# VH-VL binders against q58428r495to569: the designs that were tried, part 18

Target 1, 75 residues: q58428r495to569
Amino acid sequence: SGGKDINYIEVNYEIKKGSLFPPGFVDCNENISYNDEVVLIKDDTFLGIGRALMSGFEMKKAKHGALVNIRNVKS
Key: E = the ipSAE of ESMFold2; O = the ipSAE of OpenDDE; V2 = 0.75 times the mean of E and O plus 0.25 times the DockQ between their complexes.

## First folded at step 6 (VH-VL; framework fv_regdanvimab)

Design m5 (at its last look DockQ between E and O 0.61; V2 from the best seeds 0.00; counts 0 for: pae O 3.2 > 2)
Fold by ESMFold2, look of step 6:
Structure m5 (fold): chain C 75 residues (1-75), chain A 124 residues (1-124), chain B 110 residues (1-110)
Amino acid sequence: as target 1 above (75 residues)
Amino acid sequence: QITLKESGPTLVKPTQTLTLTCSFSGFSLTTSGMGVGWIRQPPGKALEWLALIDWDDDKYHTTSLKTRLTISKDTSKNQVVLTMTNMDPVDTATYYCAREYYDFWSGSDAFDIWGQGTTVTVSS
Amino acid sequence: ELVLTQPPSVSAAPGQKVTISCSGSSSNIENNYVSWYQQLPGTAPKLLIYDNNKRPSGIPDRFSGSKSGTSATLGITGLQTGDEADYYCGTWDTYLRVYVFGGGTELTVL
């Protein structure tokens, strides 16, 4: 119902186009699927959009490899 | 001086289980970012990554062989062990162990030090 | 088909330049760091390039790497007969959660 259904990924830094790796990850919607479009946020502020490279369940425990292809950053 | 060395049988019969040991020195698998992987190469063919175990005891296996492979470590002995069940003549290859150096913060990732390899023949 | 595709062979004369390509996808080459490995005849592979374009200590600067999109390239200038070897690209695949190697490229110095 609303907010929980958004494909959000929370990060801890000001993002740049490229790849999100595990140290920059804070939390996400666990129901994200591989290849879904995602929104990147920090402190509830929209930062940009990307594409998931793994599921949200797997992102929360991943230690290896890029999590998200960051396609666009808010300008 | 960092070294890795593979050991185990060089001849295995079909259906038997292969057990290979990687003995290493000059680094510890308790250090963040360290891992040991297994790679094989059939005669005249390409490298095939098989499995990896890291410092945090996370394990990864090539998808096609996942049900046949087990990887484990003994950090006090500086050893990593690979087992592969139900061996077949197509599994004849040189088997390498190699150190994976992974920088958690940057995502840097490479197999930077390799063993000499051990050749395993599967034949009756 | 292989996850990472390389040409089976390349050749050039001594002193010339050659490039070796490695083609993949967004889950591997595009978003993860690419390494290159050299395997001289009868020997174990050794790391030649890491982090797309960085050289380990002891690797001469005539070896270089680059990446654009889902493709990576190894460049070798000033070819020497000692460069005859097989060359492999390698990288992590995030979707499959495995490491993958390319099929290898045999370099011949004519």
Scores: ipSAE 0.405, ipTM 0.870, lowest interface PAE 2.4, mean pLDDT 91
Fold by OpenDDE, look of step 6:
Structure m5 (fold): chain C 75 residues (1-75), chain A 124 residues (1-124), chain B 110 residues (1-110)
Amino acid sequence: as target 1 above (75 residues)
Amino acid sequence: QITLKESGPTLVKPTQTLTLTCSFSGFSLTTSGMGVGWIRQPPGKALEWLALIDWDDDKYHTTSLKTRLTISKDTSKNQVVLTMTNMDPVDTATYYCAREYYDFWSGSDAFDIWGQGTTVTVSS
Amino acid sequence: ELVLTQPPSVSAAPGQKVTISCSGSSSNIENNYVSWYQQLPGTAPKLLIYDNNKRPSGIPDRFSGSKSGTSATLGITGLQTGDEADYYCGTWDTYLRVYVFGGGTELTVL
């Protein structure tokens, strides 16, 4: 699976360490809470791990500001 | 060429409501990534962000003045209106509107084009 | 009120280098793009730097921006008399969902 049964965030680009902003955001688990460990995925492929800076619900409507602090990127 | 221009009263009495209009050209708030914000600057003081409205009609307000501020847009007229209630002499400032450019792909944003500002004095 | 911290003033002679610091926190500078604005006396602010270190067209490469952790820095080399102005940093705060400016730095060219 692509991790959609966990705290997943789907992105539309090849991530790097730093921050995920709304343009790179596609979808997420709305159950994500602030400070949760999240899995970044693209096309059901694992890309890395980050920490949520807001809830999944908030991420879906966010226009400005970082959504996730990306800590680890799969090499 | 992109331009913004502030208009409204330059003198307001205490407790009255200030209504400022930002008229812009060269871009549209129907275009993704476009926003218009209001920034004020008291004489000899620092810039203070007040509010922003974007192409998706999302609105943002500074926390300290949120209950006093209302921002709206009329895309057909290329105008953004800011209202501020219960004006006080402390609200005397030059008020700027500025375009926020939000890059859809990078998340980049900044106030890249500013109006010339309009000076509003609150006095009895 | 939330503000980013800048030195109130800096000064240098023409041709010299100056730096202006901007200090914030994890919720703003660290996790968001920083912009810098130049305000010449009696004029509206102008965008000088965006996305931490990018220059809009027309801005000379004497101006540079950088960010590390919770702090950002504006650098000006080859200082000119025309650079005398107020400089403001600005960025979004992720948690408060507000844009915030620094307190401003007055640059005097000696």
Scores: ipSAE 0.054, ipTM 0.809, lowest interface PAE 3.2, mean pLDDT 92
ESMFold2 (binder alone), look of step 6: mean pLDDT 92; pTM 0.946

Design m6 (at its last look DockQ between E and O 0.87; V2 from the best seeds 0.00; counts 0 for: pae E 2.5 > 2)
Fold by OpenDDE, look of step 6:
Structure m6 (fold): chain C 75 residues (1-75), chain A 124 residues (1-124), chain B 110 residues (1-110)
Amino acid sequence: as target 1 above (75 residues)
Amino acid sequence: QITLKESGPTLVKPTQTLTLTCSFSGFSLTTSGMGVGWIRQPPGKALEWLALIDWDDDKYHTTSLKTRLTISKDTSKNQVVLTMTNMDPVDTATYYCAREYYDFWSGSDAFDIWGQGTTVTVSS
Amino acid sequence: ELVLTQPPSVSAAPGQKVTISCSGSSSNIENNYVSWYQQLPGTAPKLLIYENNKRPSGIPDRFSGSKSGTSATLGITGLQTGDEADYYCGTWDTYLRAYVFGGGTELTVL
């Protein structure tokens, strides 16, 4: 899907506005940089938009703190 | 029952290196979600977070003291060691070690169990 | 300079309600879970609230936590003399990649 070609973050739950933490994180584009706009997806379905709080590379290993500020959730 | 206990010198001279050991029981740093942090508190002052080490051997340090701090763990002994170089009277404080519990459902963490603390005085 | 700001002191009579504020920023409180710690005189801190509003086992429901924006609040109802202590907020700071505490609030029971 188109999500794989952009700054995507794959999650394992139905997101809500707020923060994405590591337990909800599945995978992401490692090219994501701090403060990038990111697309949240689940099973290749668009869920919402957020702002990266760290690089994609760091997200994959992060345990402490939020990964993404989720700004908009698809209604 | 989970316990943590700090040990080390209670008196240190300026410029010397402080080595503190946190001995714990009731949990293991081989267990996912477990960490141990160090927090200090000068007399009559606020808590100050210093460092954290977790089950993956990830280490975090407060920026202001990063060059002076070293944290390590010995899982076989259930110990975490903190070293702090170039001690100064301003570093006089009660030093606590505490267990950090990481929640794999929420991703939250907190220091849920604390040692009693050890008072370290830096003086000539 | 403190990363998290708390009022230095609060006071109230037994049975009353008090609130303690904790002000932070987008790099800490806004995005991360807040914890609260109680430190009775001459003792080590004790975890009072975690994940913004959850109580560990043994903590009475008189204690509550909330978070909005870049600020967190600890609430204590039915104040008891035994509640006289210092209270600290704490949270992860994403930018600093460090845990941070507030300056602490001294609660006096009148």
Scores: ipSAE 0.855, ipTM 0.950, lowest interface PAE 0.5, mean pLDDT 95
Fold by ESMFold2, look of step 6:
Structure m6 (fold): chain C 75 residues (1-75), chain A 124 residues (1-124), chain B 110 residues (1-110)
Amino acid sequence: as target 1 above (75 residues)
Amino acid sequence: QITLKESGPTLVKPTQTLTLTCSFSGFSLTTSGMGVGWIRQPPGKALEWLALIDWDDDKYHTTSLKTRLTISKDTSKNQVVLTMTNMDPVDTATYYCAREYYDFWSGSDAFDIWGQGTTVTVSS
Amino acid sequence: ELVLTQPPSVSAAPGQKVTISCSGSSSNIENNYVSWYQQLPGTAPKLLIYENNKRPSGIPDRFSGSKSGTSATLGITGLQTGDEADYYCGTWDTYLRAYVFGGGTELTVL
């Protein structure tokens, strides 16, 4: 029930440091703001953390440009 | 063979609206990953990206000119149209259209095929 | 000031190597793919490098690209007189939600 308040981003692949681009994006909390710290997940599994490069609302419709700077990946 | 060609007036008066058409062949804007962008180059100056329209009719415009630019497409004619309002002598440039190729695997994009350009002069 | 900064000109002798830099920010070069375009005198630009370091078909391997941090570099080896052109970097800027070109670099082969 608290999912809306968590800055999550769901992806479709095993991430690495770098950038998340639209093809790897599945879904996110639309209330994420530019520069927010975000948690990257896949199949409910924590993968790492990053910094949002746009709002969650914009991420859901973006086709161009990096969405997230992936800063740390779970080892 | 993929080609793009710009057409429109070569001389426009200040305050008038410029309308440019990009006619292309060898690809379709109904194909996912395809887009057409407009880039201009004032004489002796750098390239300036203006606008882009993609296969899903999403549109993008350079921030500084957003209120003056409109981009649209007619997929049945393989044409993209750029309209720029309130022309000024500083808008004198060669205007190019170019195909944007979007790679669905990486999310990469680039302008891989360019038209020859059309020179537009804005003068009284 | 330009969003992407390039040196106005570079020069070298035939057969030598040059590099052309493109300096940007986290919203463009650092986090987005960089492309390079060649514009021969009197012609339209041509795509030279995409995805930071990939060459389209027909571009010889003496053209290369790389990036580190907020800076990208085009490398040209075995310079030929036919390489005299203007070179532009380009990339998407996520903050501006727009594509951006650098100011261009004039290459002279002396």
Scores: ipSAE 0.421, ipTM 0.874, lowest interface PAE 2.5, mean pLDDT 91
ESMFold2 (binder alone), look of step 6: mean pLDDT 92; pTM 0.948

## First folded at step 8 (VH-VL; framework fv_regdanvimab)

Design n1 (at its last look DockQ between E and O 0.08; V2 from the best seeds 0.00; counts 0 for: pae O 7.3 > 2, placed apart)
Fold by ESMFold2, look of step 8:
Structure n1 (fold): chain C 75 residues (1-75), chain A 124 residues (1-124), chain B 110 residues (1-110)
Amino acid sequence: as target 1 above (75 residues)
Amino acid sequence: QITLKESGPTLVKPTQTLTLTCSFSGFSLTTSGMGVGWIRQPPGKALEWLALIDWDDDKYHTTSLKTRLTISKDTSKNQVVLTMTNMDPVDTATYYCAREYYDFWSASDAFDIWGQGTTVTVSS
Amino acid sequence: ELVLTQPPSVSAAPGQKVTISCSGSSSNIENNYVSWYQQLPGTAPKLLIYDNNKRPSGIPDRFSGSKSGTSATLGITGLQTGDEADYYCGTWDSYLRAYVFGGGTELTVL
């Protein structure tokens, strides 16, 4: 669930549908590409699914703009 | 009172380099969340965002003009400088500088205070 | 073409309501905050709305903003002749890593 070859994004908070912005971001697979489906995790726990709005490489250094469109949240 | 004012040449020949200075007062680019951007408007046309420099010296440029634009700041003089190379008649426009207020935690991002603009004509 | 699309013009009578739309995409309007700018004839733009629906100090509550999906809307009620201006939406685009403006909408008060 936390593997580095998965399109994971690690966050620091309980997510909701909408946008992941830089303050909530912890780390990600840098090989994620724009528009990829991504898995959102916290403490190795699956939280939901989203779609990348930039590459994982860019997410790790972004200051402006949403990183992920969060589409589904585990209920 | 916060103000911004654009200065530079009003007439430039094709192929020349345009250098515009934004002089501002009432705020500092050393303050977290502050930035200065450049926006232009050709006569009778829409606003076009060009570039932005923020308090920690991150720089952003519109993709179509990235190779022609350079933005820099001098915080001791409260100035931001835009340089645009290889000017062409289609670059004739009013050029504005504006303060960008960005809040990292809320992701709020807007140009809240604008200069009066300076008109630059590019002609032979 | 432009990243953000607005109608070129809109008109209404004094005292009426008008809305101005701004259409974008997932990388801009849908996931980033939208601002609106008013440009009166012969003047620099002025911030009218930020964070989709918030008014800076000094902007009357007859100006409002909203957003749904990839579209944002500026609303103006109690229309006055002094509202004749060009109106622009603007927002950050995460993919382009750049700020973008709409093409502008000319409001005419008939």
Scores: ipSAE 0.586, ipTM 0.892, lowest interface PAE 1.3, mean pLDDT 92
Fold by OpenDDE, look of step 8:
Parts: structure tokens; C-alpha cells; sequence
Structure n1 (fold): chain C 75 residues (1-75), chain A 124 residues (1-124), chain B 110 residues (1-110)
């Protein structure tokens, strides 16, 4: 699991470059801070990396707006 | 100075495969945030984005032409190649390659430098 | 059908102000940065505005960009004859996993 537990965001779909929105959000580390580099995972599988647009705590409560700017998607 | 230049055949017959090469200088596709995209423009019509490849070798294609398009890069040669199969007269257009700059921190994403374009005519 | 919608044409006299709209959706304009491109007749497109409202080096401050909700706007003040061109908005679409352009707007200087 290693670095996955540091700044992870769990999603429920195959991510695409662009943004992560609340409907695709499942869970995250609440210690994530704005502008942190995050790793996106689905079912313990690495999907890509992005930049947090808010704290992990705020992500868990967000109902709209982009949560993460997705920088890289694993092909 | 950053430059991009398209090269390839200017005349293609229907059903043939088009291969275009984008040769660039002034930047490297190994640099984080760098990408190269292909955009075409039929005569008198709008710009149409076709494909994109970035520094992480991520590839993106327009949905309508995904099955016909292949994009690849050779970082050692500073080249990006686009192939398009089963060409049709409707594919007649000026084809541009352009640098995409994506800034991870600012989320900037734009084609900031363009080649001059190459005109491809599909005709029997 | 176009993902981003622009008016097909706009016109104004020299010295006047014009605006060009670009209408999209949440998957593109609302949550991704919008760029604008100028294409002079017979030339390749040139980046005019990036990150919604930033100007690349060499672009005069007569050109401005803004974004609100699912729409973006290009503004041109002090219109000059040399501004006569086609203008395209563009942005990434997160759902399509594609970059998308508007249909373009032809600007005529009267």
C-alpha cells in the first residue's frame, strides 16, 4: 500500500484527464490539503495522479464543483 | 525558439492510410507538462481536435475517429506521428500539430505554439 | 453537433468593442480553463487567451477573457482592422476525454 495511504483518493469509475467531481468520489485521506499531489485509486488499483482543489475533509462534504485536477491517467 | 512543423503526403487516395509527422524543437516531450496535439481544419470550416500525446505517453483521441487514429512519439527525435486509416474525401483538410502546455499547479491547458499546417487532399 | 457553441459571426466598426461568447457545460468550460485562438485569414491559429483570462506575451490588453459558469467570453476593445479574423474557444472536456473547440466566430470590421 505504501504511498497510497498518504494522499489517496478512491473513485468509483475509470478516471479521465480533467477533473474529478463528487459523483465519482468515494473516499479520501482527510489530511489532504489544497494543492497536494494525490493518487487516485479504484479497488486498490492505481489509476492516476492529480492535484487537490480542496482539503480531504472538504471533499467528503462537497456536493458540486471539481475536487481534483487530474494530471495523469495510467494507460 | 519553439517550432513545430508538419510533414507527410499532401495527396492521398481514398481508403489509404495517412501518416503525418510533427517535428518540433525548442522543447522536449520528456518534460513534464508537455504534449503535442493534432488539429485539422477542412476548407472554410472550424478547427477539429484529433488527438494528443503527452510526456507520460498518455494518448487521447477524438471519439468519432478513435478507431482510425493512432498517435505516437519518438522523444529522441522530437517527433510525433499521427496515422489515420481509411481516408475519405471528407478528410480533406489542413492538418496542424501544436504544442500543448499543461501546468500541474495552475491547471493550465492550451495549445500555445502551432505549426504552419500541411494541406492534405483526399482524391481518387 | 458541437460541444462548444459560438455565434457564427460578429461585426463592429473600428474603435468599438465586441464580445464573442462561448457556451459549454460543466464537463468542459465550468471546470476547465478556457483558451481563445485567433486565426487570421490564410494563417495558422494563434493562442490569444489562456487560463480563462491570461494573455500570452505579445497579445495587447485590448483582448480580454472571462468565464462564468458554463460560458466564456472574449472581449476586444478598440477594434482594429487587423483584428478581422476567426476566433475559436477551446478547452478540455473531462467526460469526453478530449480537447474541444467551438465552431468559430468570424469577426468583421466594418
Amino acid sequence: as target 1 above (75 residues)
Amino acid sequence: QITLKESGPTLVKPTQTLTLTCSFSGFSLTTSGMGVGWIRQPPGKALEWLALIDWDDDKYHTTSLKTRLTISKDTSKNQVVLTMTNMDPVDTATYYCAREYYDFWSASDAFDIWGQGTTVTVSS
Amino acid sequence: ELVLTQPPSVSAAPGQKVTISCSGSSSNIENNYVSWYQQLPGTAPKLLIYDNNKRPSGIPDRFSGSKSGTSATLGITGLQTGDEADYYCGTWDSYLRAYVFGGGTELTVL
Scores: ipSAE 0.016, ipTM 0.762, lowest interface PAE 7.3, mean pLDDT 91
ESMFold2 (binder alone), look of step 8: mean pLDDT 92; pTM 0.946

Design n2 (at its last look DockQ between E and O 0.93; V2 from the best seeds 0.79)
Fold by OpenDDE, look of step 8:
Structure n2 (fold): chain C 75 residues (1-75), chain A 124 residues (1-124), chain B 110 residues (1-110)
Amino acid sequence: as target 1 above (75 residues)
Amino acid sequence: QITLKESGPTLVKPTQTLTLTCSFSGFSLTTSGMGVGWIRQPPGKALEWLALIDWDDDKYHTTSLKTRLTISKDTSKNQVVLTMTNMDPVDTATYYCAREYYDFWSGSEAFDIWGQGTTVTVSS
Amino acid sequence: ELVLTQPPSVSAAPGQKVTISCSGSSSNIENNYVSWYQQLPGTAPKLLIYDNNKRPSGIPDRFSGSKSGTSATLGITGLQTGDEADYYCGTWDSYLRAYVFGGGTELTVL
């Protein structure tokens, strides 16, 4: 969908402010760079925005540590 | 009871390779969430994290020593081995292995059980 | 340079409260769980606090941990002579993809 054409991170849970860890990670745009603003989505639904703590490429491989700082959650 | 114990040479000459073995019991490195890390501490100085290997055989190294460090595991023997090449007197330290408990779901991680450490002196 | 910054030393009299700070950044403390380790003289480190504020079994409630922003704090109340030790904070750094320790804080009981 159109939402996946931006710096998106697909998650598998209802997010809250804080950190996104690997278990909640599903997929992302590999074009994401460290410190980029990212859009968090679930089932093509916008959930919030965060700041990438690593590149999208690294996120797909990461098993340890937080991936994204979740700054704002849609309410 | 969970235990870890470091073994290897206590004296190494400069430029030689250090090989340390961590033998552990009470847990398995095939269990999800389990890892073993190496931490060293020069005399009178701070702890320095060196490397980590987890149940999925993922390996992590401190950047400053990445080219010199190799970590591996033998799950059948409950052993983790650390090798460090081109040793220098500055590498003189007590070397610890410790279990990392990593909760994959929460992201929680800490070194919850430590070996007693082994002192390695690098000297000509 | 150290990724996590701690005061080199703190001191207080028995029965008093002390705090030890640990300063980091967004890639480590702010977004990852912080642990604290106690190292008594001549011994291996022991896990004191994990997950920012949780105590392992056997650790008295005199020890507490907290985290705010890019900083973490270890609190010790009812200071005892046996608390004299070095204390280290530690956490995962997402950018470095490494575990990192602070420089350590020497606690002296006066």
Scores: ipSAE 0.858, ipTM 0.950, lowest interface PAE 0.4, mean pLDDT 95
Fold by ESMFold2, look of step 8:
Structure n2 (fold): chain C 75 residues (1-75), chain A 124 residues (1-124), chain B 110 residues (1-110)
Amino acid sequence: as target 1 above (75 residues)
Amino acid sequence: QITLKESGPTLVKPTQTLTLTCSFSGFSLTTSGMGVGWIRQPPGKALEWLALIDWDDDKYHTTSLKTRLTISKDTSKNQVVLTMTNMDPVDTATYYCAREYYDFWSGSEAFDIWGQGTTVTVSS
Amino acid sequence: ELVLTQPPSVSAAPGQKVTISCSGSSSNIENNYVSWYQQLPGTAPKLLIYDNNKRPSGIPDRFSGSKSGTSATLGITGLQTGDEADYYCGTWDSYLRAYVFGGGTELTVL
């Protein structure tokens, strides 16, 4: 819980601004809604901020289309 | 050479069910990244995407027609079938099937090869 | 109400350049790949541009594509009468979980 109750998206690579597609996705908070602000993490490290393009539940099973608009990346 | 061809009735009465078959050659729907979609075009009007089935048997339908559309595949026959229930005169259109190419890693996709289309008229 | 908006028509003289716009949103054009399709009179559509700006084999470099934010643009230079056709943009929409086409643009070469 705690920090894990936020709208997190776990990824498997070093992100850039742009789109997160399914192969880069690992896990997320299932309760994310469309257009929610999300935080992108890898190995418990904050990587950046994005906007959800679908629900977290749909992200976990999606094979098609961008999942997140990555807006800001930690330098 | 990759080809797709639409087949089915050209005249349907209102309320009947339309069944269209897309027969293709030169690729397999067992190949990762391959799919077949259906697109229609009423006379003099814009293209309207209807449905898509991919190599993983995932199915997608346009929201407005989801309750009327069923898409399926028979990989042994290289066929994709679209069924549309409760046909109405406004459904009169040319129906196309097209190959969808999807690169899972990049998210790249397009309808790169199209059939000639089949015109379906819905009339009493 | 169309998800992707294109001008209904454009025209220019032979040898000139035109652009055709396609306006969408974050869930489609901005974050997914855009394709363009050419439909010559009486024929099936044909893929013209994919991946925002790539040309399939056999498409001359007079055709180009670009994307900025939620808008995509098809460019055609050196216009020929054989370019008279309808042009459609298309892309996946992540929210709708569906492919969407624009309303189409009729190109006339005067």
Scores: ipSAE 0.626, ipTM 0.903, lowest interface PAE 1.2, mean pLDDT 92
ESMFold2 (binder alone), look of step 8: mean pLDDT 92; pTM 0.945

Design n3 (at its last look DockQ between E and O 0.12; V2 from the best seeds 0.00; counts 0 for: pae O 7.3 > 2, placed apart)
Fold by ESMFold2, look of step 8:
Structure n3 (fold): chain C 75 residues (1-75), chain A 124 residues (1-124), chain B 110 residues (1-110)
Amino acid sequence: as target 1 above (75 residues)
Amino acid sequence: QITLKESGPTLVKPTQTLTLTCSFSGFSLTTSGMGVGWIRQPPGKALEWLALIDWDDDKYHTTSLKTRLTISKDTSKNQVVLTMTNMDPVDTATYYCAREYYDFWSGSDAFDIWGQGTTVTVSS
Amino acid sequence: ELVLTQPPSVSAAPGQKVTISCSGSDSNIENNYVSWYQQLPGTAPKLLIYDNNKRPSGIPDRFSGSKSGTSATLGITGLQTGDEADYYCGTWDSYLRAYVFGGGTELTVL
């Protein structure tokens, strides 16, 4: 829920390490850049940390390919 | 059961526009996860992916040729059409269409069925 | 210019084993599924491996695939003369928003 400058990615499911693909994506900060560290959230709850594989602008449009490399999932 | 076939001119002059049609059967581009892509191969060279159109009418193009390529579909005719403008002798190649199977949840992505290809020569 | 790099050629005697490498990046091989394609002389490519290590129906188990980090490998055991072909890796690249093929590897069975 923080400010708009936070590199957040909102998802619709309980994540695991690996890759986030488009069907699990809900929304994000469009200013995210390729290779940025990102925080994954669901219902305003922190789920884990990942690394962006494309810009946030492109994530909002993407239907193919992994969006994020999910590095860590909250224990 | 599933087949794809390329059709179009085999000889094109420099600067002309190439139009290729992929006619397919045994699947529909109204089915989620289905797509048709175009791949070319110059004589003695590697495969080069060109473009893809999926069931949701999203279109993708190789960056180096994006301004020259247009891809479209007619789902009622089971056809996908590729146009490439300003043809040059270096565009001489065999052009394939192929079915792309994509599983949205897993991200599985492969070209599982290929056409026989059509050879296009660009020469004066 | 190639996004995915493969050795240009490999060779081995009938009955032997070879591996073919495919080197890429985090936006392609590492985070997306890798496929391998076989192209016999004068023919269209054929899907050989999908989802990194799965075989379509009709592909014998002497063909195998694996992936580690940004690199993928095709393994072929019990080589036969009929395996002489070009082999291509392929995968989606998330950054380019495009599918990419490797440069291809020519397999010769001596």
Scores: ipSAE 0.680, ipTM 0.907, lowest interface PAE 1.0, mean pLDDT 92
Fold by OpenDDE, look of step 8:
Structure n3 (fold): chain C 75 residues (1-75), chain A 124 residues (1-124), chain B 110 residues (1-110)
Amino acid sequence: as target 1 above (75 residues)
Amino acid sequence: QITLKESGPTLVKPTQTLTLTCSFSGFSLTTSGMGVGWIRQPPGKALEWLALIDWDDDKYHTTSLKTRLTISKDTSKNQVVLTMTNMDPVDTATYYCAREYYDFWSGSDAFDIWGQGTTVTVSS
Amino acid sequence: ELVLTQPPSVSAAPGQKVTISCSGSDSNIENNYVSWYQQLPGTAPKLLIYDNNKRPSGIPDRFSGSKSGTSATLGITGLQTGDEADYYCGTWDSYLRAYVFGGGTELTVL
């Protein structure tokens, strides 16, 4: 999908408004930067849009705290 | 000035459906970050969040009443409507609508403007 | 399921300081902003504090908010008789996809 060619974040659950936390995080583009708009996906399905609260590199190592501020959830 | 006002029946019989309308002004539900929520408060009890609809037409409902609640918006009329089916005396409460402001950049989320509330009594 | 626990009541004399705690049962309160609402007797709630510690326009600096870990605190200094009200904390639960209020705290000015 086109999202994976940009700032994508793969999650393992159906996202909700609010925040993405490490337990729901699967993978992401490491070139994501703080404040970037990101696309959240699950199994190549678009789920929503959010704002990165840290770099993609940091997300992959994060054990706590919000990773993404989820702005929009596709319904 | 931002205002919200609840309207609807103040007396409902058990098993009937309650329909409440929130009419607002001073803001638009097409504006990013804007939402309208419903909160109720039984006499002498705590606030209870019921539902929320936002600018993206995302709808949220409290789990315990999800099957009974429906929320919708008419942006052209600046109205949000809440329906609650199968009303029971336990649903007697003051019902408020309030503006939710969600800031995408800061993560801010709060009900910053409230209506005066409308008292709904469920009784046979 | 996030539960916000508040003391049912607090009291103090005019001029004194009071604090109202809001304890979250999970990490949602830690990672989301907490708001506080004041409800004067017979009136609709009013936003008192947002974003953990910010005051809307018109709210005096006697009111303050803070958050640490899974607990939030509302502080009121220089207590006035007009502060007698119910106070509620609230936050968004990202897991439930719902807003959650605390049980409320009744503040009595002695």
Scores: ipSAE 0.020, ipTM 0.752, lowest interface PAE 7.3, mean pLDDT 91
ESMFold2 (binder alone), look of step 8: mean pLDDT 92; pTM 0.944

